# Ledger of designs, part 5: VH-VL binders against Rho GTPase-activating protein SYDE2 (SYDE2)

Target 1, 120 residues: Rho GTPase-activating protein SYDE2 (SYDE2), of Homo sapiens (Human) (q5vt97r660to779)
Amino acid sequence: IDAFRHYSFSDQPKCSQYISGLMSVHFYGAEDLKPPRIDSKDVFCAIQVDSVNKARTALLTCRTTFLDMDHTFNIEIENAQHLKLVVFSWEPTPRKNRVCCHGTVVLPTLFRVTKTHQLA
Below, E stands for the ipSAE of ESMFold2; O stands for the ipSAE of OpenDDE; V2 stands for 0.75 times the mean of E and O plus 0.25 times the DockQ between their complexes.

## First folded at step 1 (VH-VL)

Design n1 (framework fv_narsoplimab; at its last look DockQ between E and O 0.10; V2 from the best seeds 0.00; counts 0 for: pae E 11.2 > 2, placed apart)
Fold by OpenDDE, look of step 2:
Structure n1 (fold): chain C 120 residues (1-120), chain A 124 residues (1-124), chain B 106 residues (1-106)
Amino acid sequence: as target 1 above (120 residues)
Amino acid sequence: QVTLKESGPVLVKPTETLTLTCTVSGFSLSNARMGVSWIRQPPGKALEWLAHIFSNDEKSYRTSLKSRLTISKDTSKNQVVLTMTNMDPVDTATYYCARIEYDFWSGYDYFDYWGQGTLVTVSS
Amino acid sequence: QPVLTQPPSLSVSPGQTASITCSGEKLGDKYAYWYQQKPGQSPVLVMYQDSKRPSGIPERFSGSNSGNTATLTISGTQAMDEADYYCQAWDSSTAVFGGGTKLTVL
């Protein structure tokens, strides 16, 4: 299901509803990555809910535009609207995280129909 | 309250395998923000990082000791286990387990809670 | 394997400023962490991400990192600050500790 939208940190999709509960998110991988620079190959995947960091993977080595993952997160959400998945890479200079890729979904609309989804 | 406690033999013979257990409380090993490392310190010497295990069971090891080290966890028991094969008197040290809470914005981690450590002596 | 170099020992008089350095390849591009260890005790985090103090750490502790050298500074050093101090950094998924600095308060 093509449910992910390109996400801007400052531009979130409009949503008037909220959702609460325990959510399980399984990462299978990421495509179309902007690989980190040659001096830093380490990346990690973060799960954010309404701009709050909920969980992250350990550092993974990113070598291509594809990142293969097999990681499940169980997170509790309360009055949540947006789920954001972000792959970060650390850049030693100028000492910041780069966004390799990201996606966002509107949680209430996603779970309106069914409780289980496979998203791409 | 977060606590870590090391347990295992305090005396090991050369060539034997050391098995240490770190029992944690106050947090879950299934928490994706948490990891546990083993760090040792020979008497009167510096700290030496050994191994790390993340919540997704990803593992990292000190390169020079990788062939001898195995780290694992049992989330249901709140335990992290370190095994080190072919022990030598030079491996005599206080062994610590320590929690890492991951920082989302830097990708780096710090050891915020440490166990009291357990002294392991390797001697014939 | 990356190496972090610290002076093995440093002595200061009470009230004086202690500066403990930690040097390593590309350390200026990495975050430095500092741990205090008193005799017979476990290490305690005193500085993280170069200059951030954990709760409970006195304001006289400060940190900086530039030019491949991280520095832990203790202003107005007190007797209770006498301890071993270790710097630490990450190389990918590998943690590296310095050799430690024994701070003596005269």
Scores: ipSAE 0.023, ipTM 0.698, lowest interface PAE 4.1, mean pLDDT 87
Fold by ESMFold2, look of step 2:
Structure n1 (fold): chain C 120 residues (1-120), chain A 124 residues (1-124), chain B 106 residues (1-106)
Amino acid sequence: as target 1 above (120 residues)
Amino acid sequence: QVTLKESGPVLVKPTETLTLTCTVSGFSLSNARMGVSWIRQPPGKALEWLAHIFSNDEKSYRTSLKSRLTISKDTSKNQVVLTMTNMDPVDTATYYCARIEYDFWSGYDYFDYWGQGTLVTVSS
Amino acid sequence: QPVLTQPPSLSVSPGQTASITCSGEKLGDKYAYWYQQKPGQSPVLVMYQDSKRPSGIPERFSGSNSGNTATLTISGTQAMDEADYYCQAWDSSTAVFGGGTKLTVL
């Protein structure tokens, strides 16, 4: 009914390691979104680190089940474990923005990977 | 400073059309984070929400009264206007305009500024 | 229209705790808001997002919302707290107010 009201860090993958630094995250897009019931739907993307909002895009128009944004986020992280990308629907009425989709990456696992592997 | 002020007070005859004007200052009617509602309160009775207008001119109405209500705005005059047709003595109430603030991150909102209210009396 | 049900009145002695309830189907899935209205005055927000106090509202005001019931709690109730209290929630794009509770401090 609504996007979300509260989330807990305890609902995320467990991790014992923490990462600090400046991070560039390139977001190519999203697939398998819920199709809009009309011609298009306004959305925005947010980057969360340990459930804290760090950055967001401007409003984007989504016309299909696919969102191609090809966008780079530059964020500062400190003692972080989780990176979450969330796509929200934007609502012009007094309703909560709805989560369309999200993905979470465990940062220590990502940075223990050799340079041969692609960044997720 | 944010203010809202309703026109009136007014005395209206049954079946006539009521027109109320809310003059706003301290914020823009074009601000996407802001909207204006009309809310009424019959003497000794509870608050009753009537209508809302958004900065993009989208509108919402109380379902039971939708056929009688029209809300509009004139951004250049800083005014929000409520029109209510076919007035009846039961419509006697204090009418308020109130500002709503939308919280972009949480999507939560409340009426943060209210006008002083205006008495509308419909003769019996 | 959706209905939010409040007791019509509540009486407490000074220093007692007043608990004003607001009942609605699955109200805990929505945020609840509370307004105080004194005679001849416009309503004033006293609680938002279930349990948050706006600036200038004393810590003796608290709120909760779960299941079908939101509650505004005033601990150490004072004579100045005597007023009508309305709960409010959103049903889609429409605001719904409760019937109001007259709090009397005797």
Scores: ipSAE 0.005, ipTM 0.557, lowest interface PAE 11.2, mean pLDDT 76
Fold by ESMFold2-Fast, scan of step 1:
Structure n1 (fold): chain C 120 residues (1-120), chain A 124 residues (1-124), chain B 106 residues (1-106)
Amino acid sequence: as target 1 above (120 residues)
Amino acid sequence: QVTLKESGPVLVKPTETLTLTCTVSGFSLSNARMGVSWIRQPPGKALEWLAHIFSNDEKSYRTSLKSRLTISKDTSKNQVVLTMTNMDPVDTATYYCARIEYDFWSGYDYFDYWGQGTLVTVSS
Amino acid sequence: QPVLTQPPSLSVSPGQTASITCSGEKLGDKYAYWYQQKPGQSPVLVMYQDSKRPSGIPERFSGSNSGNTATLTISGTQAMDEADYYCQAWDSSTAVFGGGTKLTVL
C-alpha cells in the first residue's frame, strides 16, 4: 500500500511461520496519505506486532507526502506473525479509532529478516 | 514515588490574577508520555478540567476560559505554572494538578496521580 | 460543548451491585474514564479506557461503554466503596467530566 512503498520485502515463501529477534524498520516517508479530517494538523506512524503497539514516531505535520524523514525503529519481536504500519491522525481523542491509513505485512514472507545481531 | 504538590492556599481579590505552581517529583517533565493538567472543583461541585501541558510544549485550554488561562513549565525546576486572569468569586475552588499519561494508541489517557489540591478563595 | 450526564446520587445495600451511568452523545465512540473521590481527598483513578482496571483496584469494579452510555459497575458493593464517582472523556484536546454521582452504601 502507498504508505509503505519505501520498505524492502522478502520474496521467500519457505520462511518460518513465526519469527523472533530484534528488527530494525527504516521509515523514509509516505505518499498519498488520506487524512481522516480535512483540518487534521498532526499525524504519527505506529508499528504494531500481532496487534500490540511496539513503537511510534514523534508527531509529524499532516501532509499528503512525507519524503523528508529517515527514522529507524528498533523493536523486539517474539514468535511474531504480523506487522502493521499504521498512520494515525493525532486528534487527541474525538474517537477511539483515529486511523489515517495502514498497511499490513505478514511475517516472514514480506519482510527480509536479516542478521541476528543487527542493532539500531 | 510520584508526587505532585500545588502551591497555596491562596486568597485572591476579584479582578486580580491567580498564579499557581505545581511541583512534581518521581518523573521528568521531559518525558514525552507524561503531561500535567490543572483541574478545579468548586465546593460541592463537579471536577472541571482547565489546561494541560506536555514535554514538547503542547498546550490545551478549556475553551470557555482560554482567554484567561496560561500554562507554562520549567523542566529544570520540575514545575508547571497556571495563571488565570480576572478572577471572580465563582472561580473559588480547590485546584488540583494531576499527571496525564499519553498513550500512543489512544492519545490523551488517564489522570493517574493527583496533587492534594489547594483552596483558592476569591473574595473582597 | 459536550456534556456528560450522571445521576446525582445512588444508594445500594452492602453486597448488592451498583451501576453508575454516564451519558453523552456517541460516548461509545470515545474512551470513558472513572475517578473515585472520598470526602477531603483527591480523586483516584478506578477505571480507564472503558473497562480496564488500574493496579490495586478490586476485580469487583468493571466498566463498559457503548452507544451513548458508559457504565461503572461495582459488584458486591462494600462500605469502603462509598464515595463520589466522576466519569470523564476526551473531546479533541479537552477533558470533559461528568457531574458526579454520590454512591451511598447503607
Scores: ipSAE 0.014, ipTM 0.617, lowest interface PAE 7.6, mean pLDDT 79
ESMFold2 (binder alone), look of step 2: mean pLDDT 92; pTM 0.945

Design n10 (framework fv_narsoplimab)
Fold by ESMFold2-Fast, scan of step 1:
Structure n10 (fold): chain C 120 residues (1-120), chain A 124 residues (1-124), chain B 106 residues (1-106)
Amino acid sequence: as target 1 above (120 residues)
Amino acid sequence: QVTLKESGPVLVKPTETLTLTCTVSGFSLSTSGMGVSWIRQPPGKALEWLAHIDWDDDKSYRTSLKSRLTISKDTSKNQVVLTMTNMDPVDTATYYCARTDLYYESSGYWFDPWGQGTLVTVSS
Amino acid sequence: QPVLTQPPSLSVSPGQTASITCSGEKLGDKYAYWYQQKPGQSPVLVMYQDNKRPSGIPERFSGSNSGNTATLTISGTQAMDEADYYCQAWDSSTYVFGGGTKLTVL
């Protein structure tokens, strides 16, 4: 069963509760990305629950302003409060500041994430 | 709870091939972002990374030992196997398997948790 | 020879601050990680990405990393903190470990 199967969506995070169950997260792409200035074109997307990595995509090509993808994450969550969507830059020689952008969604209230935040 | 356990301990003769199995519990080896590395520690010496395998079956090896090392996984048994050919007394060490997780910025470049370790002795 | 250098030993009295250093060329441009290993036990991650604590690691553990030196700091050191401590970093297609520091309490 899907933890958000019968849940109503909200435009604002309002939850102080925790949830458990199976969850599907669908990505159709991202716009207005700011990849690192001189880094690799390759990226991958990851989903994290309460700061624990739960799943990621294969390597994808990030063009200057957008990422075109169609991917579904199926994850199991237990007493979860936060879900974070992260886009990573992939480097042949790993260094600090690999992150292109990220977003955070407060559980159990789901809404479409329309903004991305680049980690400094 | 995530646990890893190495096979052994083992006694290997010089020139023979070492085979170690790491049995994983608490996560699936097919889970995106997860991987397993092998690390060894000779008595009284530093930790030395040997090999890594990712959820997508991507493999990497310590360059100085690459010709001797093979890493593979069996997702149905949730096991990672390391083989090392042409063993020498200098290869005597405690061998560990450990989880890697692609988490955030420079994630995937640390090990947590570690198995209990297994002693591999190379002696005639 | 190891790329990361640690002092082989450090002694502190209970309640004092222990500072364990790890030195390497341009280490501050990379992330440093720290592991605690007690006799007969496997290593345990105590610090990741320079200054972040894993769940379950006491607040008295802190970290820093700048220039050529990363430091693991243990405030109010307790007998249970007695262990070998290893630093680790990524360096051009390999994982590199320091030589280890034996922390003695008392």
Scores: ipSAE 0.007, ipTM 0.567, lowest interface PAE 9.7, mean pLDDT 75

Design n11 (framework fv_narsoplimab)
Fold by ESMFold2-Fast, scan of step 1:
Order: C-alpha cells, then sequence, then structure tokens
Structure n11 (fold): chain C 120 residues (1-120), chain A 125 residues (1-125), chain B 106 residues (1-106)
C-alpha cells in the first residue's frame, strides 16, 4: 500500500544528536526534473524523517522538467536526525514509481538560526 | 541492430483462437526498462493498441478486449506471444509488435521506437 | 471512439510548413508521441515526449503540446515527408492513437 516501500535509498551517515518537535516544511517547486517513466506527467512530493514517510502531496502535474507547487507539511518529529525531500513520478503500475530528485537536510543544521545560538 | 519480427501471416476461422509470436533480437526482454506491445491496424484504419508486457512480467490489456487477450514472454527464446480468443471478421488486420524502453539515465520513456514488419491476420470462413 | 482527434488530410507544397494537430481533453497533461507511416511500411517514431526527436529524424521535425492540442510541425516540407501521421498518448491504463492524418506534398 505504501508506494515508498518499493524503493530503497542510499545509505547515509547519521548525526549523533536528535531533535523533537513540530515543524512546518514549505515546498515552492522543483526544476530540472527527469521526465516521468510513463508518458504521464503526474508526480508527487514526499517528506521523510529518518527514511520513514511522514506525509505526501496529492498528484501534481509536472511541466516536462518543471514542477510548480505551493504546499506546506505540518509534521511531528521525535528523536530525529535527518529530513528528506523527495519527488516521485507517478506511474499506472505503482511498483514502477521512480525518484525524480531528492535532497537531504541534517536536522541540527536546519535548526541553526544564528552563529551565537544553536538548536540541537 | 534491434529487430522485431511477427509470426505469420495467418488465416483464422471465426470463433477460433489466434496465436502470434514476436521474436526480438539486439536486446534482451529481461533488460530493466524494456517492454513490448502488440498493436493492430485494420485495412485503411487507425492503429489500435492491444497489450503490453515488460521486463518484470507486468501485463496490461486494452480494456474493451481484455477478456480475449493473453500476453506472455519467454526470455530464453527472445519471444513475446499474444493469444486472442473468439476471432471475428472485424479482427482482420495487420498485427505489429513494437518496443518500449525507459532510458534510466535520462528518465525518458520512449514508446514504440522499433516496430516489427507486421503480419496479416485474415479472419474468414 | 478514439480519444485523440486529427484532421484526416492536409496538403502542402514543397518547402512550406506543415502543422498536424492532435486534440484531446487535457492532452497537455500527457506526453504526445508521433509516428510516420508510408504505404506498405511499418510506422516510424518521429517525435517522443511532446518535443523530443529520435536519432536520425531530421531537425525540420518539431513538436509541441499544451492545453488540449499537440502539434507536429514539419518545416521545409519535402516530397519524402508524404505519409500518414499518427499521434499517440497514454491515457490512464491504455495507449490511445489518433485517427491519422494523410499528408500530401505536391
Amino acid sequence: as target 1 above (120 residues)
Amino acid sequence: QVTLKESGPVLVKPTETLTLTCTVSGFSLSTSGMGVSWIRQPPGKALEWLAHIDWDDDKSYRTSLKSRLTISKDTSKNQVVLTMTNMDPVDTATYYCAREYVYEGSGEYVTFDYWGQGTLVTVSS
Amino acid sequence: QPVLTQPPSLSVSPGQTASITCSGEKLGDKYAYWYQQKPGQSPVLVMYQDNKRPSGIPERFSGSNSGNTATLTISGTQAMDEADYYCQAWDSSTYVFGGGTKLTVL
């Protein structure tokens, strides 16, 4: 049922620190995406914490290599180390969904607001 | 060189079952991203997609004909087989097999980039 | 009934631009493909994913797809371009073909 279980992600080092709380993640769009594998232009964007799905968008239309979106995720994180932002192409056969692009943010860096005061 | 070749030509009587074989060369049916479709064209009419099978044995069929169609592959023989039951004179057409391929590096999906020569299937009593 | 509508015929003089259209509901949200078929021959892919040209297809072939209409454009049309042209798209769970356009070059 979980389409993300059909895909594996690269092994990545984890930070030794953990963070908990509520956060909002805003997506404004993506450019320079690879074309979908089927001739459907539909994609969806997902947010993952420590490689576990937390939320996703509804299907969005990709304009060849452009994705225009304005979506906010409100998620709860507990003892987390990494945040991943992933765009998947949707395909009629769910097993064939593929990653168009991804980015990973280390949580201690994400929450640093000044050089004189740092959050975990 | 990539080639696809259909069996036949074939003469089929009404109500009988049609079996067509597509033999491929220059690529493997087990290659990730690879698929083969069957497409037909009645004399003087448009192309009509029938069925598809891909490298991991996923199958799809034209909805209106799904109950009559079966597609399978034999990777050791480099062959894709289409079976169509209860043939009718309106099923008279040139039948093609054609390749589909996903270029993993670029993410491009190329439908029907190579076609067989086509085989004439005539349904008459 | 086909989901994709093409004009049945189009005539151009050599050197003129031919524009072959393919219309379908929200076709611009799908990728369009184009095939050339000459008498007695198998179809040949001439345009994929709206506007991408396969290796070996002349640069005078170009494509577009937006809204409800996809277009195959042939600039400087030559006698050898005379053929039937079919558009094709994926629609949910099936591939659909247009009815075809007979391009005649004088």
Scores: ipSAE 0.008, ipTM 0.602, lowest interface PAE 9.3, mean pLDDT 77

Design n12 (framework fv_narsoplimab)
Fold by ESMFold2-Fast, scan of step 1:
Structure n12 (fold): chain C 120 residues (1-120), chain A 123 residues (1-123), chain B 106 residues (1-106)
Amino acid sequence: as target 1 above (120 residues)
Amino acid sequence: QVTLKESGPVLVKPTETLTLTCTVSGFSLSTSGMGVSWIRQPPGKALEWLAHIDWDDDKSYRTSLKSRLTISKDTSKNQVVLTMTNMDPVDTATYYCARLPEYSYGWDAFDIWGQGTLVTVSS
Amino acid sequence: QPVLTQPPSLSVSPGQTASITCSGEKLGDKYAYWYQQKPGQSPVLVMYQDNKRPSGIPERFSGSNSGNTATLTISGTQAMDEADYYCQAWDSSTYVFGGGTKLTVL
């Protein structure tokens, strides 16, 4: 999952309980995206809970595999176990929209995000 | 029930033109996000994508064969037609039509295939 | 010239893990798809967008795609999994298939 290449999650035991309530998810950007077609210029980001789309951003311009953004999703969840953040390419026809990257988090989860550096 | 069915089987002589028809049922070719491709497989060899047509008549062809291929559709008959000119014995293969739908957020996979039809090119 | 390379054959014993590879330049920058074809039958989609299973495909099938190599992994391989497996990716303006791998379960 390319979107989370610069981050690491701490190991957490899986929890069998489901979570309900209001959740805020801050998305700061993505690097090393996998575009489905060359010269893709527009993308959008969506958040899914248990494989159901809950919200998305407006179209964003992306000329490379790097996407820089600062967006907060405020979503209502009920008995949820998985949260996915997905980046899609935008094409003139809906058929050509494709997933560029995604990440999945098991709920409930406490995690530590650490920026990683490339080793020579 | 969604089905795709190719016409044939067909025997073609070298230099002649091949015409294949794919008849679809269970969905309309005018449905937004729906498309059909033609894919062939020579005996004992790999699958080779040939051409594609979308609901909006957007067409794509394999670059190496583009000058020989034409794809079209007739939405009233719910049929997709492939023509291939100047047939050669190396074009002998099983020809498939396959559905390439756009699901929510772009599931671009050949999810339903026809049974295939044998096209033999010989003199 | 085909741009996706697969080993032509792979043999495993029942219960073993089969790993079928598909190699191509920057394949990890594209989505990989996998099709199963049994003799005399049409191909069947078994894996899409690198690692997603269609409905009806057993959990023992999994996929990955990174760098230059996509892999279809079949855990606890069964006799019914014996077939030809083809990888596929979109490349520029075409859909490209690999040469196929014949999986034999002995």
Scores: ipSAE 0.007, ipTM 0.553, lowest interface PAE 10.4, mean pLDDT 76

Design n13 (framework fv_narsoplimab)
Fold by ESMFold2-Fast, scan of step 1:
Structure n13 (fold): chain C 120 residues (1-120), chain A 124 residues (1-124), chain B 106 residues (1-106)
Amino acid sequence: as target 1 above (120 residues)
Amino acid sequence: QVTLKESGPVLVKPTETLTLTCTVSGFSLSTSGMGVSWIRQPPGKALEWLAHIDWDDDKSYRTSLKSRLTISKDTSKNQVVLTMTNMDPVDTATYYCARIYSDEFYYGSPMDVWGQGTLVTVSS
Amino acid sequence: QPVLTQPPSLSVSPGQTASITCSGEKLGDKYAYWYQQKPGQSPVLVMYQDNKRPSGIPERFSGSNSGNTATLTISGTQAMDEADYYCQAWDSSTYVFGGGTKLTVL
């Protein structure tokens, strides 16, 4: 997910400000995914808030390094500091014992949200 | 420092149920990508994987022993528990718990930290 | 259960190269892992994802995995390398260990 790599953690120290509320995150897709295994074809996307899984998509078939999707996550966050959007490679086991990440997006430590701003 | 420690050692009679507890320190069992496996090793024999539990309570078991094994965790106590029913002298072994973890959930995460092991002896 | 086959023993002289093999059907399509175990001690991870070394493991240790065979190679073998070595792979829904190889350095 090269488009999301522009959202990388700066060297800035973590602030004491946290955010709470209802957040809608719309995910349109991903490009330039680098699968850890060449035979990994099924993926799913998940949202983590402060390293806790909040929601995920159904399984999607990844053709080469490109994902085309249209999914909206509606999540409630409380005193949140970090938001991660993670693309997982699904192992051929129904138990999810071996998942791997195709790509990870780490949003800025702090958000500033007003009625004139929208977060993607 | 990351550590895992098995309960015991224990003596179990044939047909009884074994319960082992793995207490972890230096990490949280609820951390995304965190998992713990149980492995055993009979005296002078090979390592044998038994069961695994992930941060989200997904569980897996060795197929040949699945009907006898139960794995669970208590995140408030930092403990993973393995239960094995109908014990037999051939189940005598050193039992280990080991951590499997990836910050980014990369495929092929290894068993990177092991407990010291605990001896389970099954005899009448 | 699927089987990973290792030679039960291997002997090398100090300074020589030890090559420990692990064979399984289409093992090269999976990741292989290697653990070192000395008597009375817990296993220690020495190689993961076929050819990656954990922090603290000497560069003398290297790995490969192709076709049906994974190999752990120890160059310039030292007395301290004497141990049992186990390969491990993921197979469908389970983790599978090899039978182990006792490396003797004489």
Scores: ipSAE 0.008, ipTM 0.568, lowest interface PAE 10.4, mean pLDDT 76

Design n14 (framework fv_narsoplimab)
Fold by ESMFold2-Fast, scan of step 1:
Structure n14 (fold): chain C 120 residues (1-120), chain A 124 residues (1-124), chain B 106 residues (1-106)
Amino acid sequence: as target 1 above (120 residues)
Amino acid sequence: QVTLKESGPVLVKPTETLTLTCTVSGFSLSTSGMGVSWIRQPPGKALEWLAHIDWDDDKSYRTSLKSRLTISKDTSKNQVVLTMTNMDPVDTATYYCARGTFYEYDWSGHFDYWGQGTLVTVSS
Amino acid sequence: QPVLTQPPSLSVSPGQTASITCSGEKLGDKYAYWYQQKPGQSPVLVMYQDNKRPSGIPERFSGSNSGNTATLTISGTQAMDEADYYCQAWDSSTYVFGGGTKLTVL
């Protein structure tokens, strides 16, 4: 989790509503990821609430341009506006971790993914 | 074993078009994660990257030279071709082809095998 | 555009440690690569992703990269290590090579 402190994320407008409670997020995988480097195939997924890291998966091996997984995050949220699911490529130096893909769900529309992004 | 070999050497007149062919062996140009770059080195000067083509035919060019450069491949012949238009004496250099991987969003890539290099001389 | 700066030359005695530096803005946030080139020969990759050695490269070669500076270190330097050394990184739209360091072992 310490590794997440040094990431940059796209800024998005906060919605006018805030939500509190317990949330379960089921993540079934990702597609159209950039190919992993030949000698660095490790990735991990993280949940962020209003740009604060809340949970992550263990390291996973990316297969070509897609990631197969079935993982559930159980998180507590308080006065939250945005939920982000982010896929990072892992590197020995934390500063070199890269965002491969992220999806953003704007609270209160919890069952709708607004967009999937890949940082430039 | 992996080998790459450039065509040439060649003498080119100013304003003419340069065409160089890189013939590879020991791997397929369709191998996922692999590609070929062209890199030049003027006499006594540093290495300068020119262009890259990867396994899925995605192409990248040095921004300052992009309008002059074309890179292509023929997987059935195991060849990568570089074309450079409007040659000038300042383009005189040893031209190398090298095997590498270019991941734009990873900001990474290296060249693990190099050809022997071919001397391109631009003079009248 | 950001450049990679290397000292143009470095001299060491046989058996001494050579440290060749490569400096660039926030280079530690990128991967650094190193190539060895002897006169009349093609470059040879001697270090990739900051600190990994290709097969066939002696253990006396090591690397590091943090902040603004990447370093190629050759311990117990031998006469056969005399060559030009180039660092390389990818930056935005191009592969960037350093100006090269001529290592003299004498």
Scores: ipSAE 0.005, ipTM 0.530, lowest interface PAE 12.9, mean pLDDT 75

Design n2 (framework fv_narsoplimab)
Fold by ESMFold2-Fast, scan of step 1:
Structure n2 (fold): chain C 120 residues (1-120), chain A 126 residues (1-126), chain B 106 residues (1-106)
Amino acid sequence: as target 1 above (120 residues)
Amino acid sequence: QVTLKESGPVLVKPTETLTLTCTVSGFSLSNARMGVSWIRQPPGKALEWLAHIFSNDEKSYRTSLKSRLTISKDTSKNQVVLTMTNMDPVDTATYYCARIDEYYDSSGYFEYFDYWGQGTLVTVSS
Amino acid sequence: QPVLTQPPSLSVSPGQTASITCSGEKLGDKYAYWYQQKPGQSPVLVMYQDSKRPSGIPERFSGSNSGNTATLTISGTQAMDEADYYCQAWDSSTAVFGGGTKLTVL
């Protein structure tokens, strides 16, 4: 069969596209957060690329379920597939779940370009 | 290879301001996982944490000394700078800079001092 | 400020088990870390998150942390283990070190 002549045993016909370069990710805030414990008022936001931490914000006081901020992460990425934004509560007892909210952005699998030159 | 190196050694007169520079190599100060801390040890005494700074410019200071301490970084030079005002003979100590490995995953948030500089002796006298 | 209390000194014979304690209010609700410091040298991390060993640290080092007390245990103690040992924990965003224990192997 022709299909099997072109693919290794572990290959997939469709694969995620990888992105490399400098990236700016703008974070406007979060809503519907799990409120911090009464004795823990601080939160921070982190950006992860393929499960590796790339940047985080300063500690911020979280009110109830609303975090209003304006922060830009400037990161270098190489062959990246996933961006994950996580809001952590800062707690002195790290054995408890610290995640207030998270969201994952899957980098495009397919996209179209009309120019022949690559963006550097 | 990860290395941290403190400036000095330094002789400081009472009431003067101490400035120490930690030069790092083998990692970037823009890495969100990594921070740098200053820790001192008076001769024959215990380790005493002073301050830390992370890639996002988040800073923390020892409560009893925070009015005297300033920590900053220059990512382009791979340097972290500690200043301490109004030096006193009791501040004589070996000052270390150390990397904080701030790792967080689905199981939690973890911080420890994984690489330390050689230390620099700061003597306050005359 | 929370205080971590360690015995100032501990003496063991080669091959014996050394147990170094670190006490603090509700310390078991936090992670404990341990550092080894030999004379004239910088501290070296020997235990993290209560009971986990960094690469290169012998398996004869073990740790525990419950209630108010964290313990670093060194089984089959060797002369090369002679050092000062410091426990450390986090109080929010600040680090706290214990007073240190001088381990002597005679």
Scores: ipSAE 0.014, ipTM 0.608, lowest interface PAE 7.4, mean pLDDT 76

